# Ledger of designs, part 2: VH-VL binders against q9y6q2r275to408

Target 1, 134 residues: q9y6q2r275to408
Amino acid sequence: GWSFMLRIPEKKNMMSSRQWGPIFLKVLPGGILQMYYEQGLEKPFKEIQLDPYCRLSEPKVENFSVAGKIHTVKIEHVSYTEKRKYHSKTEVVHEPDIEQMLKLGSTSYHDFLDFLTTVEEELMKLPAVSKPKK
Key: E = the ipSAE of ESMFold2; O = the ipSAE of OpenDDE; V2 = 0.75 times the mean of E and O plus 0.25 times the DockQ between their complexes.

## First folded at step 1 (VH-VL)

Design n05 (framework fv_nisevokitug)
Fold by ESMFold2-Fast, scan of step 1:
Structure n05 (fold): chain C 134 residues (1-134), chain A 122 residues (1-122), chain B 108 residues (1-108)
Amino acid sequence: as target 1 above (134 residues)
Amino acid sequence: QVQLVQSGAEVKKPGSSVKVSCKASGGTFSSYAISWVRQAPGQGLEWMGGIIPIFGTANYAQKFQGRVTITADESTSTAYMELSSLRSEDTAVYYCARELYYDILTGPFDYWGQGTLVTVSS
Amino acid sequence: SYELTQPPSVSVAPGQTARITCGANDIGSKSVHWYQQKAGQAPVLVVSDDSDRPSGIPERISGSNSGNTATLTISRVEAGDEADYYCQVWDSSSDHVVFGTGTKVTVL
């Protein structure tokens, strides 16, 4: 697991929006991402089953007023829409449709890279199938 | 593909209430905030408030506090905005919009409904 | 009350660069998002978190944010870029989403 940051509301006021708050991340076999408010808690507040359509965005280093310099990455879900090719009644093209799920941050370069490689390794173990959606 | 579909246009008399719906399809409903943003004819965008369905608690802009109620029904993936004590100044297109990131209400909003025109006239 | 000030209008010739500013005290410490709204349509997110481009948004559109000014830049302007543009931040002091006053971009 790793200590990371997530854009989450404060526990005491769940509607009070915060730019960044600390979380603890785990990646389990089978592409399961678990988020905990703190290390040592038994139950994650969020669990995400990664599927073959998930990817990590290009990592960035960003500056935030309160949090300072943070390594950031997005977990995206990519699907493909089948659309008719212009001037063709039978030819189709597949256009990507990208949904951003999470934005994660870390002040630790080592933890950041370790997380990225772990997620990529788990994604590679899942069947790699991209399908157009209707 | 995430899509937000809103209820149809309404004409209301002053002093009445209006309830607009926003049905989400595709993606996950419960963890993404839904905000309501209105736009009076020829005017800019004005945030009214929003809700994160899984928390069940809404946050409202100061101007609308006391007159607006935002709710969500997770079983039908539908968010609602009810505005009471309507005045002619409430004539506007009302949009629902979904937060890009889960479990927060800060923007940005990546998916928008088509808008619902509410006309308040005597 | 935190207010995002935009110029009411910007006129630009096809092929030139349009720059739309969004001004507020210490806006560079906030994440700024930009929306394009064409007549009769819902807004479309064109820049998120100061400079990120959503899928499908052309590279001609870019954003920056520092100090007291955020800027949306549209290079090689096309007729289809005619629209109203709005910046947006979250103001922690009020816990409110705040939109800019809007800028009408006209391509002559």
Scores: ipSAE 0.006, ipTM 0.609, lowest interface PAE 9.7, mean pLDDT 82

Design n06 (framework fv_nisevokitug)
Fold by ESMFold2-Fast, scan of step 1:
Structure n06 (fold): chain C 134 residues (1-134), chain A 117 residues (1-117), chain B 108 residues (1-108)
Amino acid sequence: as target 1 above (134 residues)
Amino acid sequence: QVQLVQSGAEVKKPGSSVKVSCKASGGTFSSYAISWVRQAPGQGLEWMGGIIPIFGTANYAQKFQGRVTITADESTSTAYMELSSLRSEDTAVYYCARTYSLGFDYWGQGTLVTVSS
Amino acid sequence: SYELTQPPSVSVAPGQTARITCGANDIGSKSVHWYQQKAGQAPVLVVSDDSDRPSGIPERISGSNSGNTATLTISRVEAGDEADYYCQVWDSSSDHVVFGTGTKVTVL
């Protein structure tokens, strides 16, 4: 497991700043993500089952004036919605609808890469699922 | 063991500002959030805001937005809380506390700020 | 918006059990922390994450959290337990820390 920072979400209509909280994170076989408030606790406060529509966003390196560098990534769920083209009655496009499930950060590049690799490997092992065709 | 030591008591006039410090020793300062919590005489605990020093970004309770500024200096392991436009109702003991597992495991001794004419 | 309601006071005889409740909608889905504050002193964390006891806290103090009520239980109460007690959660939707209204425990 990994000692990471979890982005604490703000209320959607608020312009308030967000704060990170430290967590301990485990990835179990079958694509199960467990979050603990700290290493050594028996009970996770959150457990997420990943499905084949989940993905990792493009990793970013974020910098703050006094804090140095932090590596961040989002776990996203992707679905596809059929929408009409502009000025067309019959022509449609399939548009991705991306929902952010959580955002994680780490100051350790090694731990960050190890986590990304582990999640990607578990996602590849998940059973194939047919995507909607309409 | 982690210890938080705050600056001494202050007496301020209405309309002025106060800046309270909180020096951490023992353990890692940068990766844990430092929060500020106040308590008016005979009243309960009220969260004002906090900062994770490694990120340099602070979050504030809505009641204090625009009046409070929380900062941290990693080189001295010190967090600061500045409250402006002081009113008599701001008379309180101000605590810093280390945020861990979304609670507060270590607290400073408190700083009494008295606002009077 | 989110508020934690505690009884203002609890009176208990030495050797008996004191129970302090902390009420809020769906509080069982949140991690509840409890603090003890003696007169003239800073608060002390006595229960973390619903039921964990920090090092140095006596076994007589325990916590639970389910549904709409979290409870701090002090068994075999002694004079030194007389204090104000506060529950606390982190409301992630607003990025705010919420403290309970506080309960004064008096040992008679």
Scores: ipSAE 0.005, ipTM 0.520, lowest interface PAE 13.4, mean pLDDT 80

Design n07 (framework fv_nisevokitug)
Fold by ESMFold2-Fast, scan of step 1:
Structure n07 (fold): chain C 134 residues (1-134), chain A 124 residues (1-124), chain B 108 residues (1-108)
Amino acid sequence: as target 1 above (134 residues)
Amino acid sequence: QVQLVQSGAEVKKPGSSVKVSCKASGGTFSSYAISWVRQAPGQGLEWMGGIIPIFGTANYAQKFQGRVTITADESTSTAYMELSSLRSEDTAVYYCARVEYTYGSGTYEYFDYWGQGTLVTVSS
Amino acid sequence: SYELTQPPSVSVAPGQTARITCGANDIGSKSVHWYQQKAGQAPVLVVSDDSDRPSGIPERISGSNSGNTATLTISRVEAGDEADYYCQVWDSSSDHVVFGTGTKVTVL
C-alpha cells in the first residue's frame, strides 16, 4: 500500500494545500480500493469496489505553499451507497445511486506511479461487460 | 480514547529557552495537525503556530517568527514547541491542540482536543 | 490584520439567555468556532462551523454567523455556564488562526 492524500472539498476560500487529508491506500485483487487513516490499522474507513466504468483522469502536478509538489489524479464514476466526513464522528449519509469522484494525491512520484499502474492493472482484469451506470 | 498529555511546569530565567512536549494517544497522530496556543495570566488565547506531521512543515504566527520552533516525532506520537530568548512576558500556560479534518465540508479549522496545559514561568 | 472583537463581559441571571457577539468585517463568509474555558481548565470546543454542536454539548448552546457578526447563544443559563468564551476563525489569506478577545460570562 501507499501513503496518499484524499482531497477534501474547499470551503469559504481556504488554501488548497490545507484541503488534503492523509490516508493509507491499498488495492486488493478484484478491484477493491481500501482507505485507512494510517498504515497498520486493521479496518479501513472506506472501501470501494471498482467497476469497468471507473476511469482515471490525466495525472497532474500541483504546487502548494504548505505541502509542496503534489501529484494528483481523479477516479471518476465511483458509486456509493454512503458518504461520510473524513475523521468525522457524525452519521454516514445514505446516498443511493450517486456517482462520485475521488481526487487523490501523493508527494511521492514513485508511489504515485505505482498506484496508477496497480489500479489500471486491476481494472483490466475486471469483466468488461455490463450496463453503463447513469 | 483521545488524549493530549503535556510535559510538566517549568521555571526559566530570562534569555533561556524552553521546550514543551505534547504526547498524543488514542487517536491517529499523523491524520491531524497540532497547534500551540498560549495564555498569559488573566489574558486571552494566542495562537503561536502549528505543524502537519505528515508534511513536516510548520507555520508560525508573525509575532513568534524567529523565536519559536515546532516539531513532531511520529515514532513517539509527540509534538514539541521550543521558545527561545525568553522574557518575563512569555510567562503563560502553553497548550497543544489538535486540528480536525472534516471530509465533505472542507473544514479543518477548529481544535477538537486540547492538552492540559504547561505553565512556564520566566523570572530572574 | 484580521481581528475578532468580543465584549469583555456579559452578566446574566439563571434561566435567562446570554448572547455573546464576535465582530469582524465579512465574518459571515468564514467558519466561526467557539470555545468555553472554565477557571483553571483547558478550553473546550462548544460550537464548530458556525452552528454545529459537538457530541456532549447541551442543546441550550447554539451559534449563528452572518454579515459582520457571529453570535453564541446560551439559553436557560445555569451556574455551570459561567466561564470565558472565545470565538475563532482560520484566516486563509494569512494562513493564521485568529482568536477573539474573549468574553467573561458571569451568572449572578
Scores: ipSAE 0.000, ipTM 0.544, lowest interface PAE 12.3, mean pLDDT 78

Design n08 (framework fv_nisevokitug)
Fold by ESMFold2-Fast, scan of step 1:
Structure n08 (fold): chain C 134 residues (1-134), chain A 120 residues (1-120), chain B 108 residues (1-108)
Amino acid sequence: as target 1 above (134 residues)
Amino acid sequence: QVQLVQSGAEVKKPGSSVKVSCKASGGTFSSYAISWVRQAPGQGLEWMGGIIPIFGTANYAQKFQGRVTITADESTSTAYMELSSLRSEDTAVYYCARDSYEDYYGMDVWGQGTLVTVSS
Amino acid sequence: SYELTQPPSVSVAPGQTARITCGANDIGSKSVHWYQQKAGQAPVLVVSDDSDRPSGIPERISGSNSGNTATLTISRVEAGDEADYYCQVWDSSSDHVVFGTGTKVTVL
């Protein structure tokens, strides 16, 4: 497991606010992510099952006011939706819809790299799926 | 609501060290960073450094590098700022403030300030 | 070293608009925060991330940031707005927080 920062989006008093909260994250066989408020707790507060449409974004190094350089990555879900054309001939258009599932940050490059490698390995073990074209 | 409460005023001799505490209450200590900012009499605000309590990672302003140490104790929700080799020009009010890990957010909660006077 | 320059003082009559500038090279590419400090008190965050207003801050207070100048605007000024105001950014090149020189707002 790893100690990371999870970005928690919140709307307070009609103003957008964002904060980063500490979490302890585990990756289990079969592409299961478990998030805990603290290391050593038995029950995760959130559990995510990765599917073959999940991907890691390109890792970034972002500057933070106190921590300096932080390594960040997003876990994204890519889905494909069939859309009908407006004219009378029946046409189907498939467009990718990218949804951000979560955003993680770490001050430790080695822990960050280890996490990325572990997630990619689990994603590779998931069954292949067909993606429709336009 | 979250509050930051600092230790009381101190009078120190030149060459000594001072350690100021900042106790957080009413909120989640580990969800934010803590910055330390000082203000000499009649002068402006000067950032000294900050810490992310859950990682123990601290960052310091270059002017104070080597003289300042910022630490945190999560079990007591308390951050500390220690300044060594004190000079008369270190006389100032020292503030702790709740900060963000990202540069998008300002310091939204401040302690009441601690006056440190350095005199012979 | 990156420096934020503010006018030392601004005088304004009640009901008028006060504008406080914060100048630095390419400050428009940075997130600017503004603090209000009344005599004997700790600073209060009044504008975050260029133009976001924290809960409890009057709509009369607003911010903007572009090019080489960030501006804090206080409309319909009241006696209670008299204070020192500081802008602040994160300077990634030096890896530190930078505060402006401060502006004393006097309501006459």
Scores: ipSAE 0.028, ipTM 0.666, lowest interface PAE 7.5, mean pLDDT 82

Design n09 (framework fv_nisevokitug)
Fold by ESMFold2-Fast, scan of step 1:
Structure n09 (fold): chain C 134 residues (1-134), chain A 120 residues (1-120), chain B 108 residues (1-108)
Amino acid sequence: as target 1 above (134 residues)
Amino acid sequence: QVQLVQSGAEVKKPGSSVKVSCKASGGTFSSYAISWVRQAPGQGLEWMGGIIPIFGTANYAQKFQGRVTITADESTSTAYMELSSLRSEDTAVYYCARGPYYYGSGLDYWGQGTLVTVSS
Amino acid sequence: SYELTQPPSVSVAPGQTARITCGANDIGSKSVHWYQQKAGQAPVLVVSDDSDRPSGIPERISGSNSGNTATLTISRVEAGDEADYYCQVWDSSSDHVVFGTGTKVTVL
């Protein structure tokens, strides 16, 4: 597991460091992500089953404080919706709909890369999906 | 625009349970905090607990631990608050309200309130 | 047990300024939100994060927060400002939302 930070949904007028809450993350076989308030607790406060529609966003580096930086990534769920084209009741299009599930950060580049690799490996083990869903 | 619509008023006997619903429409449901706040007649606001649906874990005020259960159904965008072992002191208007953060959240939208009367 | 203390009532003449305090140890380190509740209605958020006004809230209403006291200020008070007012914080150490004891504002 890894000691990471979970992004608190944006709060105006907070310092960057105050927008993040510490958590302990585990990734289990079968694409299960568990979050704990801290390392050593017996029960996770959140358990997420990753599905084939989940993906990692492009990793970024953001400023955490004057002296530090944080590596960030989003776990996103991608779905597709069938919509009728403007001015038409018979023409349809499939458009991607991207929902942000979580935004995670780490001050440790090594832990960050290890986490990304682990999640990608678990996602690759899930059944492939190649068609729109709704 | 966000709306929170609660279930209707209820009259319950002491010792029974009540389950109030709060259906959200418009905006994002899963990543917002849903709090339950009650107000006894002529009294102030009292936080009972809350849930962030994507996290699945509810937090409860110490006074209500063991009697209150807060749940959410993301498929219907509905939150629930169940209070057991009802007493006359539980007569109150029960509100659901949403906040953008669990940490330091201001409750920006409120349901209309549900009056629960506990009488013999 | 973190508690927010407010005066139970404040009386103010039309056109004057009402000040409602919310007291607690080191409240200036927390984000304070304020709610207005008119008779028979659900509360309405009037100040968020110490001093931010939500859309539609008049500029006569303002907030501040420092040290051990947060303050809601209502300038040029109107009859329509009669209501109960509540402060609120989230106590991260206990993961609990805490409301103040409430203040009834009467415009005489």
Scores: ipSAE 0.006, ipTM 0.527, lowest interface PAE 11.7, mean pLDDT 81

Design n10 (framework fv_nisevokitug)
Fold by ESMFold2-Fast, scan of step 1:
Structure n10 (fold): chain C 134 residues (1-134), chain A 119 residues (1-119), chain B 108 residues (1-108)
Amino acid sequence: as target 1 above (134 residues)
Amino acid sequence: QVQLVQSGAEVKKPGSSVKVSCKASGGTFSSYAISWVRQAPGQGLEWMGGIIPIFGTANYAQKFQGRVTITADESTSTAYMELSSLRSEDTAVYYCAREGYSDYEFDYWGQGTLVTVSS
Amino acid sequence: SYELTQPPSVSVAPGQTARITCGANDIGSKSVHWYQQKAGQAPVLVVSDDSDRPSGIPERISGSNSGNTATLTISRVEAGDEADYYCQVWDSSSDHVVFGTGTKVTVL
């Protein structure tokens, strides 16, 4: 597992949008993410089951208020909503509906890449979902 | 349980430097921000700066910029605060404190280190 | 520079309510934390993020924060509540932690 930072999704301060809390993160077979307040605890405080619609966002480097720079990535859930095309009576298009599940950060580029690789590999192993035909 | 244990009291001459240590035990050291806060006798709390050990870079209050250096050694789970060019008005209890999950809340504090600057 | 102003002292009788204010421009938009410091001891976090009580802190202690004033309220005051109390915020514009001037609570 990895010692990472979890982005606090809700603003704690209306003037600040960048609050991070330390976590220990594990990825289990079958696409299960477990988050612990610290390494060595028996019980995760949060467990997420990834499905084939989950994805990693493009990695970024962001500012961190006390100590400078952090590598960040979002785990997103993507679903497709069928919508009628403008100017069409019968034609539909499938538009992505993106939900941010969590945002993670690390100052270790090696740990960060290892995490990204592990998550992508687990996502690839999940059962394929029937893709809408183009 | 998380504990922060600081080094013992120091008596220093004006113009010298002091280096105070803060050893963390229980819990994860590297990813929690550690700040240094001082308190002169009979006075209030004054933030000096902080560091996240895994980043290795520190942020300092402007009043101490150029005189204070905050560092961390991940291998020993120890944070340090070094204050140079000591003056009598630097006589204070110096605390280390760990930042929790909210905006810079300090959920665990060291016991404090008294630094006395006198001739 | 951002400053948090507190009254220097508050006197209260046992069983009464003590209220400690922390004043600053638009402090209601910031997360305010409160610390209790007893003589000869390190500070203890007693209110986190405006109104949350850490584990082990009595329900008699509560916080609020709106507009230009944050308030720490201690209900049914006991002798053991006698201490100095400090409010604290992080000021995003300066990237600095700011402590209030402190309030000495005396239980008479």
Scores: ipSAE 0.006, ipTM 0.528, lowest interface PAE 12.0, mean pLDDT 80

Design n11 (framework fv_nisevokitug)
Fold by ESMFold2-Fast, scan of step 1:
Structure n11 (fold): chain C 134 residues (1-134), chain A 120 residues (1-120), chain B 108 residues (1-108)
Amino acid sequence: as target 1 above (134 residues)
Amino acid sequence: QVQLVQSGAEVKKPGSSVKVSCKASGGTFSSYAISWVRQAPGQGLEWMGGIIPIFGTANYAQKFQGRVTITADESTSTAYMELSSLRSEDTAVYYCARDRYEITYGMDVWGQGTLVTVSS
Amino acid sequence: SYELTQPPSVSVAPGQTARITCGANDIGSKSVHWYQQKAGQAPVLVVSDDSDRPSGIPERISGSNSGNTATLTISRVEAGDEADYYCQVWDSSSDHVVFGTGTKVTVL
């Protein structure tokens, strides 16, 4: 497990001055991601089952005057939507439909890389299924 | 709901200075950086600089370095932008906008804008 | 200096999808924000941090950011989407805010 930060959506924390909340993060076999408010708690406040269409975004580094350097990444779910081309009655295209599931950050480069590696390894072990269609 | 309320329109002569105010109504600046952004008629958005009121630290775009000064009065929740040595090309709408200072989220609240006209 | 390049204009028919690009070297490593500005009004934040949608913004508006290009996508376009759109980053190395050149979206 790792001490991480979870990006808190504006709509859930409209009165908060902070967008990032500290969490304790675990990745379990089978692609299960668990988030705890603190290390040592028995019950996660959020649990996500990853599927093979989940991906990690391109990692970013953000610098803050007070908090210092933070490494960030998003967990995204990719589905494909079939639609007809504007000038065609028969031609269709499949466009990616990307949903952001989570945005996570860490001040520890080592923990950040360890997390990314663990998630990628678990994603590779998940059984292949048909691409989701939305 | 917090609003940023700016001072009224100004008409200035070339070579003079203008000072525009931006007051937080219904809230404070405690967790925010305040940016000043201008827009000349028919042109795009141009960042001039910003300040983190709680620290008093200001940063300026290179183009405006030396003739723009951004200040804040935390006790009145008011930020100021003063632009000196005015030229006709400084005619623009000037906006103040807030963003969080710890982690940028984007400028979620904007002032209504202040038109500054520089005319002989 | 770091600059964000946008196409000057995009024309789209109602019900179709508008895509506005924002180009810069390694923009995928930066957080991109998008603003909508209607005539005579102050800008409105419509996408924060690449793909987050602020409260009150329609689900038809989405963003992405990778490599050298960030994209704002407006699906099922309506007349009310006609506006100027600007991308923006915070360049932490220079401690400067940078706006894109702007794109005028016209709904025909």
Scores: ipSAE 0.000, ipTM 0.552, lowest interface PAE 13.1, mean pLDDT 82

## First folded at step 4 (VH-VL; framework fv_ebrasodebart)

Design e12 (at its last look DockQ between E and O 0.04; V2 from the best seeds 0.00; counts 0 for: pae E 8.6 > 2, placed apart)
Fold by OpenDDE, look of step 4:
Structure e12 (fold): chain C 134 residues (1-134), chain A 122 residues (1-122), chain B 108 residues (1-108)
Amino acid sequence: as target 1 above (134 residues)
Amino acid sequence: QIQLVQSGAEVKKPGASVKVSCKASGYTFTSYGISWVRQAPGQGLEWMGWISAYNGNTNYAQKLQGRVTMTTDTSTSTAYMELRSLRSDDTAVYYCARDYDYWSGYPYFDYWGQGTLVTVSS
Amino acid sequence: QAVLTQPPSVSVSPGQTASITCSGDALPDQYAYWYQQKPGQSPVLVMYEDSERPSGIPERFSASNSGNTATLTISGTQAMDEADYYCQSADSSGTYVVFGGGTKLTVL
């Protein structure tokens, strides 16, 4: 596992400000993300089962402090909704619906890369999902 | 590095059409959308619409429905914006921009083209 | 269609703090984004997701959201910060993108 920062709250709500909270992050076989408040705790406060529709966003470097930067990535869930084309009774298109599940950050480039690699490997091991028909 | 390079300035007559191009480089073209934003002289920014480089789906501003067409060529990583039935009030600098989260409900533009001036005059 | 309202102009002395507001009914549910535009140049993203700074943006730039109002704050304002600033968001459904009217920041 790795020490990471979690952007809190995970989703925008009426509380307008988001902040970084420290977590300990594990990736288990089968694409399970476990988040702990601290390393060494017995129980994670949150578990996420990755599915074949999950993806990593483009990694970014953001300002973290006056003397530091943070590497950030989002875990996203991509779903598709079926829509009919205007004036067409037969043509159906699938539009992506991208949902941000969580935003993670690390001040360690090494840990960050290791995490990305691990998640990508686990995602590749998940059952293949057929592409939606256009 | 990521770049969006637009076509050159255009001068058109009222009633004519204009097609502006935007060539993207430095990133996976099909992983993002392209939005078009225009700015009349001395005025603010106006969103025109976006196109998905992934599947070609489009979303146009309501006021431009029927008059604008956005397309992409994935083989050349180029986006196109055509505006028809030009009016004098269409005179503006037209920008293409990479749309990062166009499907998430939180769209924003992290990279911009240099802009294309389109002048509509009699 | 959603509307974002900005003051047309803000003036500040060098070294002072500038605050630019952006008001809109959808802002509690939609992220605010900020762009800087200098004369003859393309807009530049300076803040995203209400309070996040892109790489390369100075620490003196910050942003916050409270209720229906997003605020861009520039501490220790410098002459180079003189520009037009635009807030941007979306309607409640996230379908249509909306820009504020823009604010001209003058550094006196």
Scores: ipSAE 0.028, ipTM 0.702, lowest interface PAE 5.2, mean pLDDT 89
Fold by ESMFold2, look of step 4:
Structure e12 (fold): chain C 134 residues (1-134), chain A 122 residues (1-122), chain B 108 residues (1-108)
Amino acid sequence: as target 1 above (134 residues)
Amino acid sequence: QIQLVQSGAEVKKPGASVKVSCKASGYTFTSYGISWVRQAPGQGLEWMGWISAYNGNTNYAQKLQGRVTMTTDTSTSTAYMELRSLRSDDTAVYYCARDYDYWSGYPYFDYWGQGTLVTVSS
Amino acid sequence: QAVLTQPPSVSVSPGQTASITCSGDALPDQYAYWYQQKPGQSPVLVMYEDSERPSGIPERFSASNSGNTATLTISGTQAMDEADYYCQSADSSGTYVVFGGGTKLTVL
């Protein structure tokens, strides 16, 4: 597992500022991503089953005046849907529809790369499945 | 298809309350947040507050503290916004909007309801 | 509450590049987002996370966030791009959503 940060809103304490929430990540065999509020807890607060339509975005380095340099990546889900073109009522296409599931970050480049490699390896091992629905 | 469908227009007197509904469809309601945004005639957008459909946490704009209540009913995939002690300057179109990825911590609004006109006149 | 400042209007000739600015003290630490609103319609997200374009938005839309200023750029501007444009971000604490005052883009 890794100590990471999740980009989440903090809505309960109006006197504090938070842009990134600390989490502990695990990736289990079979492409299961678990997120815990801290290491050693019995139960994750969120669990995602990756499928072959999930992908990692291009990694970025983002600079924040308070938080500093953070290596960031998104987990995205790709689906194909029938969509009307922008401002068109008669023309439809089947195009990829990309849903952002999570945005994650780390100040440790080594941990960041290790996570990326682990997730890519699990994605390549996933069995073929039907095209996902949104 | 992802849709947010709001309740119909309302006319109110000063001092009354209004409760606007926002029914979501086409996605997992409990995985996202709902923000409420209003727009007075000829004016810009004003954020009113946010509610998580996951855990019911709320955050209200400072200007509206004490006058607004946001709730959800997960059994009907519906969000509600109630504004109390109405004034003439509360006349606006009220929108609900979905937070595309509420777990990511950067609130932005990828799907919007059609808007609900609330008119407050004496 | 934090403030995002936009010019009230921008005029551009068809085919030219339109540039709409959004200035605010929180922008070095917060993402900027852009919405298009046509008369009588709900807003539509056109840019997110400073520079990302949603599916279905034409490639002529682009954006950036540098220093205290976010900028929406529309290249090859068309008559259908005539609308009000709002930037959106958060205050420095990340607690409150903030919209700019809006910019009316006129294409003539």
Scores: ipSAE 0.006, ipTM 0.652, lowest interface PAE 8.6, mean pLDDT 82
ESMFold2 (binder alone), look of step 4: mean pLDDT 91; pTM 0.941

